# Designs tried in a protein design chat: miniprotein binders against Checkpoint protein hus1 homolog (hus1). Part 31

Target 1, 271 residues: Checkpoint protein hus1 homolog (hus1), of Dictyostelium discoideum (Social amoeba) (q54nc0)
Amino acid sequence: MKFKAKISKASILLKTVQNIMKIYNECICHITPDKLRFIIQSDFNDGMQVFCEIQRSLIFENFTIESLSDNEIQFQLDLESLRRVLQSATSNGVSDIFTNLTKVRGGPVLHFIIKSGTSGTVIFQDIPIVLLTAQQMAQINEPTLPDPLVHILLPNLKNLQKVIDKMKNISDCLKIMIAMNNRLSFEVETSSGSISTFYSGLDHPQFGDHVLSPDLQATVCVDIKKFAKVLHIHQLKPSEVVLCLYERSIIVHVVLTDIMITYYLPVLIKN
Below, E stands for the ipSAE of ESMFold2; O stands for the ipSAE of OpenDDE; V2 stands for 0.75 times the mean of E and O plus 0.25 times the DockQ between their complexes.

## First folded at step 15 (miniprotein)

Design si5 (from sh6 with D19E; at its last look DockQ between E and O 0.01; V2 from the best seeds 0.00; counts 0 for: pae O 2.4 > 1.5, off the site)
Fold by ESMFold2, look of step 15:
Structure si5 (fold): chain B 271 residues (1-271), chain A 92 residues (1-92)
Amino acid sequence: as target 1 above (271 residues)
Amino acid sequence: SEIKVTIEVGKKRIIVFVEGLTDEQLKRLMERVFEEIEKMGVREVEITVEADSPEDAERLAEIVAEILRRYGFDEIKIRPEGDTVHITARRK
């Protein structure tokens, strides 16, 4: 088993790691000949999931991968450890970052060497990992879901984040309504009533094979603090962010050049 | 806990960050570092081990000292200073 590469865009990788680790610190990293994936499952984070897919050519050069599992390698790693490595490279000016998988007595590691082009400083850092079998990886699939009840493009995320940040100081439950006539609202309950913000004129992108009637609408409640964590994705300056409502979950699809991030958040239900 | 090892070799600096490693992984990492130092052909190194506790600093300092002896450094001075250990090593 062999993986080695030079990391070509540490800044975008760092920002990506920083955002997905807000959901949970331990993730599965899946490396294939064409893609780097980060996967956060729901087991330990109250039902939230993140699936991040990055085209290999965006992140790696001088890339080699070999394994008996279709040249795929998968492992668990600590995102804070990866963040620190990437931060070291970004904070030290212009640096070259080299990584390779090393098996040692005591368990496998990702080995990193960070070389400054100007100062002659070299940084060594290892991240311990837990290798997964192909069978273990086969149990980790992004859900295949039906078409959503309703969906909409989110408005300016930075401005939305400010609104949601104020609302989370008031209530734990965020009511989200999407109407397929270009309307979106967010609402929290107060002691004296409710506070809402309304958006109109938002687009409904082509999604799936079905066309939804403009008369359709749906409303769900989610944990507002979890939703606020997702909104930090504005830091990556995505081209599109689509919010989808389902009966038991919401999904946020984040589209960037050569990167796709999908967040799954559970709907709060009344028993 | 995080341990930072700074190695001054002439005008060059090597920094090693150690966190979450088993003793065998840590030893292998430091061996890899000294493989690079050996390529420099130097006879003196100055090493600073900074940790979260005196116990962690001493533990890594002992590993470093053993590796230094393996590479022929026989004049090794170790000065503990709280959470930090200073090592100066020379060889012929």
Scores: ipSAE 0.549, ipTM 0.880, lowest interface PAE 1.5, mean pLDDT 88
Fold by OpenDDE base, look of step 15:
Structure si5 (fold): chain B 271 residues (1-271), chain A 92 residues (1-92)
Amino acid sequence: as target 1 above (271 residues)
Amino acid sequence: SEIKVTIEVGKKRIIVFVEGLTDEQLKRLMERVFEEIEKMGVREVEITVEADSPEDAERLAEIVAEILRRYGFDEIKIRPEGDTVHITARRK
């Protein structure tokens, strides 16, 4: 098993890591010849899941991977550790970052070499990892969901975050309604009142081959704190973010150039 | 343009944020809100309309006032304050 690469877009990778780590610190990393994937599973994070896919060519240069399992490597890592490495590399100006998989007495690690272009300083950092088998990885599948009940393009996420931040102080239950006539609403309720936010004129990206009727509407409730965590993705300045409602979950699909991030949140079942 | 409408009904507060709605859509939305208020048996309401401009605030306040009248409020006071309009309404 061999992995070696130069990290060319450390800033993008840092921002990505900083956002997904807000969901959960432990992450599965899957490296293939064409993709870098970060996966956060529900079993560890109160039902939230994250699937992040980055084109390998965006992040890694001088890339070498060799494995008996179709030249794929998968492992568990601490995102905070990775964040620290990337932060160190980006804070001191332009640095060359090299990483490779190696073994130390304590087990497998990701080894990082950061070379400062200005000071001549070389920093060595190791991140302990847990190697996963191909069989274990095969059990980690992105949920195959049918077409959503309803879907809509989210408005400006930064502004939405401000609204949700105010609402989170009122109730833990966020009611989300999407109408296929370009309308989205958020609502929180307490015994003392309610707060509602309404958006109109939002686009419906085409999902699949079926056009949903404009008369179609669906409503779900989710944990507002969990939803708020997802909204931090605005820092990556995504071009498009789609909210999809299902009977048992919502999906937030984030589209960036050469980056795709999908968040899965459970619906709160009204008893 | 973000519009905030705050409705105080007794000890309850209803806050409505509106973005990108036409006047007609806003009117329909407010009608729905007032339908809920009517169910509460409220005789007095305090409403604050916040907009991006005084002109927008006044326009929206007029829409709200018209709706209040339709729901039986006969004593309506409108007080403009910059980008904000305060409305107090009572019904017998």
Scores: ipSAE 0.072, ipTM 0.577, lowest interface PAE 2.4, mean pLDDT 88
ESMFold2 (binder alone), look of step 15: mean pLDDT 79; pTM 0.775

Design si6 (from sh6 with F17W; at its last look DockQ between E and O 0.85; V2 from the best seeds 0.00; counts 0 for: pae E 5.4 > 1.5)
Fold by ESMFold2, look of step 15:
Structure si6 (fold): chain B 271 residues (1-271), chain A 92 residues (1-92)
Amino acid sequence: as target 1 above (271 residues)
Amino acid sequence: SEIKVTIEVGKKRIIVWVDGLTDEQLKRLMERVFEEIEKMGVREVEITVEADSPEDAERLAEIVAEILRRYGFDEIKIRPEGDTVHITARRK
């Protein structure tokens, strides 16, 4: 088993790690010849899941991978440890960062070497990992879902975050309504009524050749604090962020150049 | 425990950060670091080990000293200073 690479865009990787670790600190890292994936499973985080997929050529140069499992390697790691490595590399101005998988008697590690382009400082860091078998990895699957009930392109996320931050001080439950005539609303209940924010003129991205009737709408409730955590993704300046409503979950699809991040958040049931 | 090892060789500085590693993993990491230092062909090295406790600093310093002896450093001075251990090593 062999993995070796130079990391070419450490700043983008750092920001990506910083955002997904807000959900949970421990993740599964999956490296294939074409992609780097980070996976946070629902069993450990109140039903919330994150699937992050990064094209290999965006972040790795001089890339070598070899394994008996179709040249794929999968392991569990601590995202804070990875963040610290990437922070060290991005804080040194111009740095070369090299990584490889090392098998040692004390257990496997990801080995990092960070070389400053401007100083004589070299940083060595190892992150302990837990290797997963191909069979263990096969049990880690992104949900396969039908078309959503409704979907919409989110408005400016930075401004939306400000609104949601105010609402979370009022209630734990956020009501989200999407109407397929370009409308979106967020509502929280107060002791004497409700507070709502409305958006109009928002686009509906097309799924294949199927177009939903403008009369369709749906409403769900989610944990407002968890939804607010997802909105920090604006820091990556994504091209598009699509919100999809389902009966039991919502999905936030975050699109960047060569990066796709999908957040799954369960729908709350009121009794 | 969190441990930082700073190694100065000429004008070059090597920093090793350790968190969450077993003693065996730590020993192997330091061995890889010293393999790179050996390529520099130096006769002197200055090392500072900083840890969360004096016990951790002394333990890692002993590991480093053993590795230094393997590479032929026979004049090794170890100076404990609280949570920090300073090591100066020379060889012919």
Scores: ipSAE 0.166, ipTM 0.712, lowest interface PAE 5.4, mean pLDDT 86
Fold by OpenDDE base, look of step 15:
Structure si6 (fold): chain B 271 residues (1-271), chain A 92 residues (1-92)
Amino acid sequence: as target 1 above (271 residues)
Amino acid sequence: SEIKVTIEVGKKRIIVWVDGLTDEQLKRLMERVFEEIEKMGVREVEITVEADSPEDAERLAEIVAEILRRYGFDEIKIRPEGDTVHITARRK
């Protein structure tokens, strides 16, 4: 098993890591010849899941991967450790970052070499990892969901974040309503009533071969803190973010150039 | 535990970050670092070991000192300062 690469876009990777780590620190990394994937599973973080896919060519140069399992490697790592490495690279100016999988006495590690282009500073850092088998990886699958009940493009995420940040101090339960007539609303209940924020004129992406009726609407409740964590992704300046409502979950699908991130949040079941 | 080892070698500065590694893993990492240093043909090095505790710092400093000796450094001075240890080493 071999893996080595030069990280060409450390800043993007850093921002991605910084965002997904807000969900959970432990992550599964899956490297294939074509993709770099980060997966956060629900079993560990109160039902939230994250599936992040990045085109390999975006992040890695001088890329080599060899494995008996179709040249794929998967392992568990601590995202904070990875964040620190990437932060070191960005803090010291323009740097070349090299990484490889290696074995040291005690177990496998990701080895990093950061070379400053302007200074004589070289940083070495190892991150311990846990190698996963192909069989273990096969058990880690993105949920296959049918078409959503309703879906809509989210408004400006930065602004939405500000709104949600205010609402999170009022209630833990965020009521989300999507109407297929280009409307989205958020509501929290107070002791004296409710506070709502309404958006109109939002587009609906097409899912499948079916066009949903404009008369359709659906409402769900989710944990506002969990939803707030997702909204931090605005830092990556995504082109589009789609909110999908299901009976038991919501999905936030983030689209960037050569990057796709999907968040899965459970719906709060009313007793 | 997070450990930082800074090595000043001539005009170059090498920083080694270690997080969540055993002493043995750290030793191996340091060996790799010193292999690179050896290629530089340096006769004098200044090393700072930073750890979460004085005990850890001293333990790590001992590891570093051992490696220095293996690479021919015969004049080694170790100065502990709290959770930090300073090492100066020279060789002929």
Scores: ipSAE 0.038, ipTM 0.460, lowest interface PAE 3.1, mean pLDDT 87
ESMFold2 (binder alone), look of step 15: mean pLDDT 84; pTM 0.827

Design si7 (from sh6 with E36Y; at its last look DockQ between E and O 0.81; V2 from the best seeds 0.76)
Fold by OpenDDE base, look of step 15:
Structure si7 (fold): chain B 271 residues (1-271), chain A 92 residues (1-92)
Amino acid sequence: as target 1 above (271 residues)
Amino acid sequence: SEIKVTIEVGKKRIIVFVDGLTDEQLKRLMERVFEYIEKMGVREVEITVEADSPEDAERLAEIVAEILRRYGFDEIKIRPEGDTVHITARRK
């Protein structure tokens, strides 16, 4: 088993890591010849899941991977540790980052070397990892969901974040309503009533072969704090973010160039 | 990372973060560092070990000193200072 690469876009990777780590610190990393994936599973973090896929060519240069399992490698790592490495690389100016998987006495590590292009500083850091088998990885699958009940493009996420940040101080339950006539609303209940924010003129992406009726609408409740965590992804300046409502979950699908991130949040079930 | 080893080698600075590593992993990391230093042909190094406690600093410094010896450094001075240890090493 071998893996080595030069990280070419540390800033993008850093921002990605910084965002997904808000969901949960422990992450599964899956490296294939074509993709780098970060997976956060629900079993560990109160029902939230994250599936992040990055094109390998975007992040890694001088890439080599060898494995008996179809040249794929998967392992568990601490995202904070990875964040530290990437932060070191970005803080000291333009730096070259080299990484390789090394099996050493005491357990496997990801080895990092950061060389500053402007200074004579070299940084060494190892991150402990837990190697996973192909069989273990096979058990980690992205949920297969049918077409959503309703879906809509989210408005400006930065602005939405500000709204949600205010609402989170009022209630833990965020009511989300999507109408297929280009309307989205958020609502929280107060002791004296409710506070709502309405958006109109939002586009609907096409899912499957079916066009949903404009008269269709659906409403769900989710944990506002969990939803707020997702909205931090605005820092990556995604081109589009799709919100999908299901009976038992919502999905936030983030689209960037050569990056795709999907968040899964459970719907709060009323007793 | 708060625990680190800084090595001054001529005009270059090498910083080694060691957080979360087992002793064996740490040793291996330091070996790789000194392999890198060896290629530079350096005969003198100044090392600063920073840890969370004096005990941890001393332990880490001992590991560093051991590796220094393996790489031919025979004049090693160790000076503890709280949660920091300063090491100066030379070789012929």
Scores: ipSAE 0.765, ipTM 0.931, lowest interface PAE 0.4, mean pLDDT 91
Fold by ESMFold2, look of step 15:
Structure si7 (fold): chain B 271 residues (1-271), chain A 92 residues (1-92)
Amino acid sequence: as target 1 above (271 residues)
Amino acid sequence: SEIKVTIEVGKKRIIVFVDGLTDEQLKRLMERVFEYIEKMGVREVEITVEADSPEDAERLAEIVAEILRRYGFDEIKIRPEGDTVHITARRK
């Protein structure tokens, strides 16, 4: 089993890691000939899930991968450890980052060498990992869901983040309503009433040939602190962020060039 | 337990960050570092081991000293200073 590469876009990878680790620090890293994936599944009955997919050519060059599992390698790692490696490479000036998988008596590691082009400084750092078998990886599946009940493009995320952060101070439960006539609202309940924010004129992205009736609408309730964590993704400056409502979950699709991040957040069941 | 090892080798500086490794993983990391240094062909190194405790600093310093002896360094001076250990080593 071999994995070896030079990391060509450390700043993009750093920003990606910084954002997904806000959800949970332990993740599964899946490396294939075409893609680098990060998967977070902390608790299926109450936790968020994150599926992040990055095109290999965006992140790696001088890339070698060999395994008996269709040249795929999968392992668990600590995202804070990866963040520190990437941070050390991006702090001052331009650095070359080399990584490879090493199996040793104490368990496998992801080995990093960071070389400054000008200062003559070289940094060595290892991240311990836990290898997964192909059978173990096969049990980690992104849900395949039908089309959502309703969906909408989110408004300016930086502004939305400010609104949601204020609502977070009032209640733990965020009510989200999407109407397919370009409307979106967020609401929190107080002891004597409610506070709501409304948006209009927001687009509905096209799903193949399906066009949903403008009369359709749906409302769900989610953990506001979890939803607020997703909104930090504005720091990656995504081209589109689509919010989808389902009966038991919401999905946030984040689209960037050569990067796709999908957040799954459970719907709260009120009695 | 976080440990930083700084190695001055000629005009180059090598920094090793150690966090969350088993003893065997740590030994292998330091062996990789010295394999890199050996390619440089130097006769003298100055090493600073900074840790969260004197025990951790001295433990890593012992590993470093063993590796230095393996590479033929026979003039090894070790100076503990709280959570830090300073090592100078020379060979011919």
Scores: ipSAE 0.716, ipTM 0.924, lowest interface PAE 0.9, mean pLDDT 88
ESMFold2 (binder alone), look of step 15: mean pLDDT 85; pTM 0.840

Design si8 (from sh6 with R28L; at its last look DockQ between E and O 0.80; V2 from the best seeds 0.00; counts 0 for: pae E 2.1 > 1.5)
Fold by ESMFold2, look of step 15:
Structure si8 (fold): chain B 271 residues (1-271), chain A 92 residues (1-92)
Amino acid sequence: as target 1 above (271 residues)
Amino acid sequence: SEIKVTIEVGKKRIIVFVDGLTDEQLKLLMERVFEEIEKMGVREVEITVEADSPEDAERLAEIVAEILRRYGFDEIKIRPEGDTVHITARRK
């Protein structure tokens, strides 16, 4: 089993890691000939899941991967440890970053070498990992989704984050309504009433083969603190962020060039 | 426990960060570092070990000293200063 690469675009990888680690610090990293994936499962995350997929050619150069499992390698790692390595590399001027998998009696590591192009400084860092078998990896599947009840492009995320941050001081439950006539609203209930913010004129990107009737609408409640964590995604400056409502979950699809991040949040049941 | 090892050879600097490694992982990392130093062909090195405690600093300093002896460094001076250990080493 071999993995070796030079890391290109370390800044976008750093920002990606910083964003997904806000959900949970331990993840599964899955490397294939075509893709680098980060997966945060719902266990002990109160049902939140993250699936991040990065095209390999965006992140890695001089790439070698070999395994008996279709040249795929999967392992658990601590995202804070990876963040520190990437931060070290991006804090210096011109740096070359090399990584490889090293298996030893004490357990496997990802080995990192960071070489400055402007000085003689070389940084060595190792991240301990836990390898997964192909059988273990087969238990980890992103759901195949039906069409959502409703969906919409989110408005300016930085401004939305500010609105939601104020609302989370008021209530734990965020009511989200999407109408397929270009309307979106967020509402929290107070002791004396409710506070809402409304958006109109937001587009509906095409999902699947069916066009949803403009008459359709749906409303769900989610944990506002969890939703607020997702909104930090604005730091990656995504090209599109699509909010989808389902009966028992919401899904946030985050689209960047060569990167796709999907957040799954459970719908709260009001009793 | 987090440990930083700084190795200075002329104007070149090698920095090693150690966090959450087993003894075998740590020894492998340091061996790879010293393989790089051996390729440089130097006769003198100056090493600083910074840790969270004097005990951790001295433990890693002893590992470094053993590796230095294996690479033929026969004049090794170790100077502890709290959470930091300074090592200078020479070989013929």
Scores: ipSAE 0.449, ipTM 0.847, lowest interface PAE 2.1, mean pLDDT 87
Fold by OpenDDE base, look of step 15:
Structure si8 (fold): chain B 271 residues (1-271), chain A 92 residues (1-92)
Amino acid sequence: as target 1 above (271 residues)
Amino acid sequence: SEIKVTIEVGKKRIIVFVDGLTDEQLKLLMERVFEEIEKMGVREVEITVEADSPEDAERLAEIVAEILRRYGFDEIKIRPEGDTVHITARRK
C-alpha cells in the first residue's frame, strides 16, 4: 500500500474540513485515483450524514496511489488533526504540503511535511489513522433516495445563516416549507406565536426525470441546530445549494467546482 | 496547548507536532526529522520541547536525546523549564 501526494489548494481543503468537522470530528477518508471523499456516518452523529466528494486533481498533485484494492485507500481520521495541518500550511503564507501514508510500528500514520515558501521553516506532523478494509468501506454507502417531494435552491446562505441563528434561540424545531412555485419559508414556534421568514423567486433545479407541479408543496421539521451547522458551508462560496425535502429526511446538496457536498438530516417526527 | 518540538538548525527551523502519537510513532517521526537534519550536515542544534506538563516534556526530551545520541551528538545539555525543555546538542 502506497499513497503520496502534494496538496494543492490547501485553502479550499481547509475550508471544507472546517465546515464538515462542525458535523462530527471523526471522518472516513476514501482516496481513489479520481476522487477524494470524506464521509461522516449517521451512527456516530445523531442521524446526520455528510458525503463530500472532491476531484482528486483539484487537491493532489504528484499523486501516487497503490493498493491491492483497486488502488483505493480508506481510513478513519480525526478532522481536527487534519485542520491543524492545513492551518499550519496556510497561516505562514504560501507553503508546499506533502503527504504520504506510512505503516509504521505503533500504527499507521498520515505523514505531512509543510515547507514554507517564504521562510526556512519546515513543519512535520503525523496524524494517526485507522485503516479500513474494502469490505468495511463497502458497508459505508450513500443513502439511495427517491426523487424528493419538493426541492428548491437556497437563497444567499450567509444571510440565511443570520436568520437561522436568530431563530435557533427561539425553538429547536425548524419548520421548513417548500412550494414548487419558487417559495421557501422557515418557521419557529414560540409560546406566544410563530416567527416566519419567507423567500420568493427562488429557482427549482431539475431533479430527476419528472417536472413537479407548481402547486405542489411540502413541509417538514428539522433540528434547527443541525441545520445551522450546514449553513456554515457558505464560507466556500458554493455556486448552488439545493434543499430537498423527503418524508423522513432532508438533503442539502452543495455544488462547487470539482466539489460536491451532501448533507443528510433527519426529519423530526412528532408522535 | 500543542505538544511540539522546535529544532533550530543553522538558519532553518524545524517544527514537529507530536500530538496524538504513541511513543513509538513519535520515535519514528523524530527519526525521520533527524534524517533530514543529517542531510544538512549540521554539527549543532538547539531544541525546544513544549508539552502540557513537566513530566511529558521530560519524557519527550529523553526521546529526543536518545535520537541525538544515535546521530552522533555527544555533547548534550538538557535544561528543564516548567512545561518546556531546552536541549543543546553538539557533535564533532
Scores: ipSAE 0.677, ipTM 0.900, lowest interface PAE 0.4, mean pLDDT 91
ESMFold2 (binder alone), look of step 15: mean pLDDT 85; pTM 0.845

## First folded at step 16 (miniprotein)

Design sj1 (from si7 with K11D I14F; at its last look DockQ between E and O 0.92; V2 from the best seeds 0.73)
Fold by OpenDDE base, look of step 16:
Structure sj1 (fold): chain B 271 residues (1-271), chain A 92 residues (1-92)
Amino acid sequence: as target 1 above (271 residues)
Amino acid sequence: SEIKVTIEVGDKRFIVFVDGLTDEQLKRLMERVFEYIEKMGVREVEITVEADSPEDAERLAEIVAEILRRYGFDEIKIRPEGDTVHITARRK
């Protein structure tokens, strides 16, 4: 087993890590010749899952990977540790970052070397990891869901975050309604009534070969704090963010150049 | 503050972060660092060990000293100072 690379676009990787770590600190990393994946599973978190895929060519240069399992490597790591490494590389200007997987006494680690382009300083850091087998990885699958009940493009996330931040102080339950006539609404209940925010004129991306009727609508309730965590992804300036409603879950699909992030949130049981 | 080992060699500075590592992992990391430094033909090093306690600093310094000896340094001076240990080492 061998993995070695120079990390390019460390700033993008840092921002990605900083966002997904808000969901949970423990993460599964899956490296293939074509992709770098970060996976946060629901069994570790309160039902929230994250699947992040990054094109390998965006992040790694001088890339070498060798494995008995189709040149794929998977392991568990602490995202805060990775964040620290990436922060060290980005805080002091332009730095070269080199990483390799090493098996040492005491357990496997990701070894990092950060060379400053200006100060002549070299930083060494190891991150302990837990190697996973191919069989273990096979059990870690992205949920296969049917077509959503309804779906819509989210409005400006930064503005939406401000709205949700206000609402989160009122109730823990966020009611989300999507109508396939380009309408989205958020609602929280108060002791004296309800507060709602409405959006119109939002586009519907096409899913599959069927177009949903404009008369179709669906409503779910989710944990507002969990939803608020997802909205921090606005920092990456995604081109599109799709909200999908299902009977038992919602999906927030984030599209960036060479990066895709999918969030899975459970629907709260309505009493 | 993070536990770290700083190695000064001439105009070069090497910083080694050791947070979260087992003793064996730490030893291996330091070995890799010294392998890197050895390629530079270094005969004198100044090392600063910083930890969260005097006990931890001393323990880490002992590990570093052992590695220095392994890499041929025969004159090693260790000076504890609170949560910090200063090491000066030379080899012929």
Scores: ipSAE 0.725, ipTM 0.916, lowest interface PAE 0.4, mean pLDDT 91
Fold by ESMFold2, look of step 16:
Structure sj1 (fold): chain B 271 residues (1-271), chain A 92 residues (1-92)
Amino acid sequence: as target 1 above (271 residues)
Amino acid sequence: SEIKVTIEVGDKRFIVFVDGLTDEQLKRLMERVFEYIEKMGVREVEITVEADSPEDAERLAEIVAEILRRYGFDEIKIRPEGDTVHITARRK
């Protein structure tokens, strides 16, 4: 089993890791000949999931991967440890980052050597990992859902984050309404009523051959703290962020060049 | 908190982060680092071990000292200072 590479865009990878780790610190990393994937499934958010895929050519140079599992390698990894490596490489100048997988006494590690281009310093760090079998990895499936009830492009994400951050101090439950006539609202309940924020003029992206009636609308409730964590994705400056409502979940699709991040958040049921 | 070993050889500096490793993984990482440094053919190194406690710093320093002896460093001076241990090593 062999994985070896030079990391060519550490800054983009760092920002991606920083945003994903806001959901949970332990991650499944899946490396294939064509893609690097990060998968977060954690009970701390009661079913919240993140699926991130990055094209190999965006971040790896001098790439070698060999395994008995169709040249795929998958493992659990601590994201804070990876963040530290990437942070060291992006601080105070450009650094060459070399990584390879090694198996040693005490368990496998992902080995890093960071050579600064502006100083004579060389940094060594190993990150302990837990290897997964191909069978274990096959059980990690991104959900397949029908067409959403409604969907919409999110407004300015940084401003939305500020609004949602204030609302989370009031209530644990966020009511989200999308109307297919370009309208979106967020609402929290108080002891004496409700507080709402409304947006109009937002586009509905075309994700297939189907066009939904502008009369369609749907409303769901989600954990506001979990939704607030998703909004940090504005830091990656994505080209498109689509919010989709389903009966029992919401999906946030985040699109960047050569990077796709999908957040799954369960819908709360209120009696 | 960060647990690290800083190795100075002439005008070169090597920093080794050892957080979160088992003792076996830590020993192996340090061995790889000294294998790297051995290619430079040096006879004197200055090492600073920084940890979260005097006990952890001493433990890490002993691992470093063991590796130094394997590479022929037989003039080893170890000076503890709280959570930090300073090591100066020479070989002929």
Scores: ipSAE 0.599, ipTM 0.896, lowest interface PAE 1.2, mean pLDDT 87
ESMFold2 (binder alone), look of step 16: mean pLDDT 84; pTM 0.832

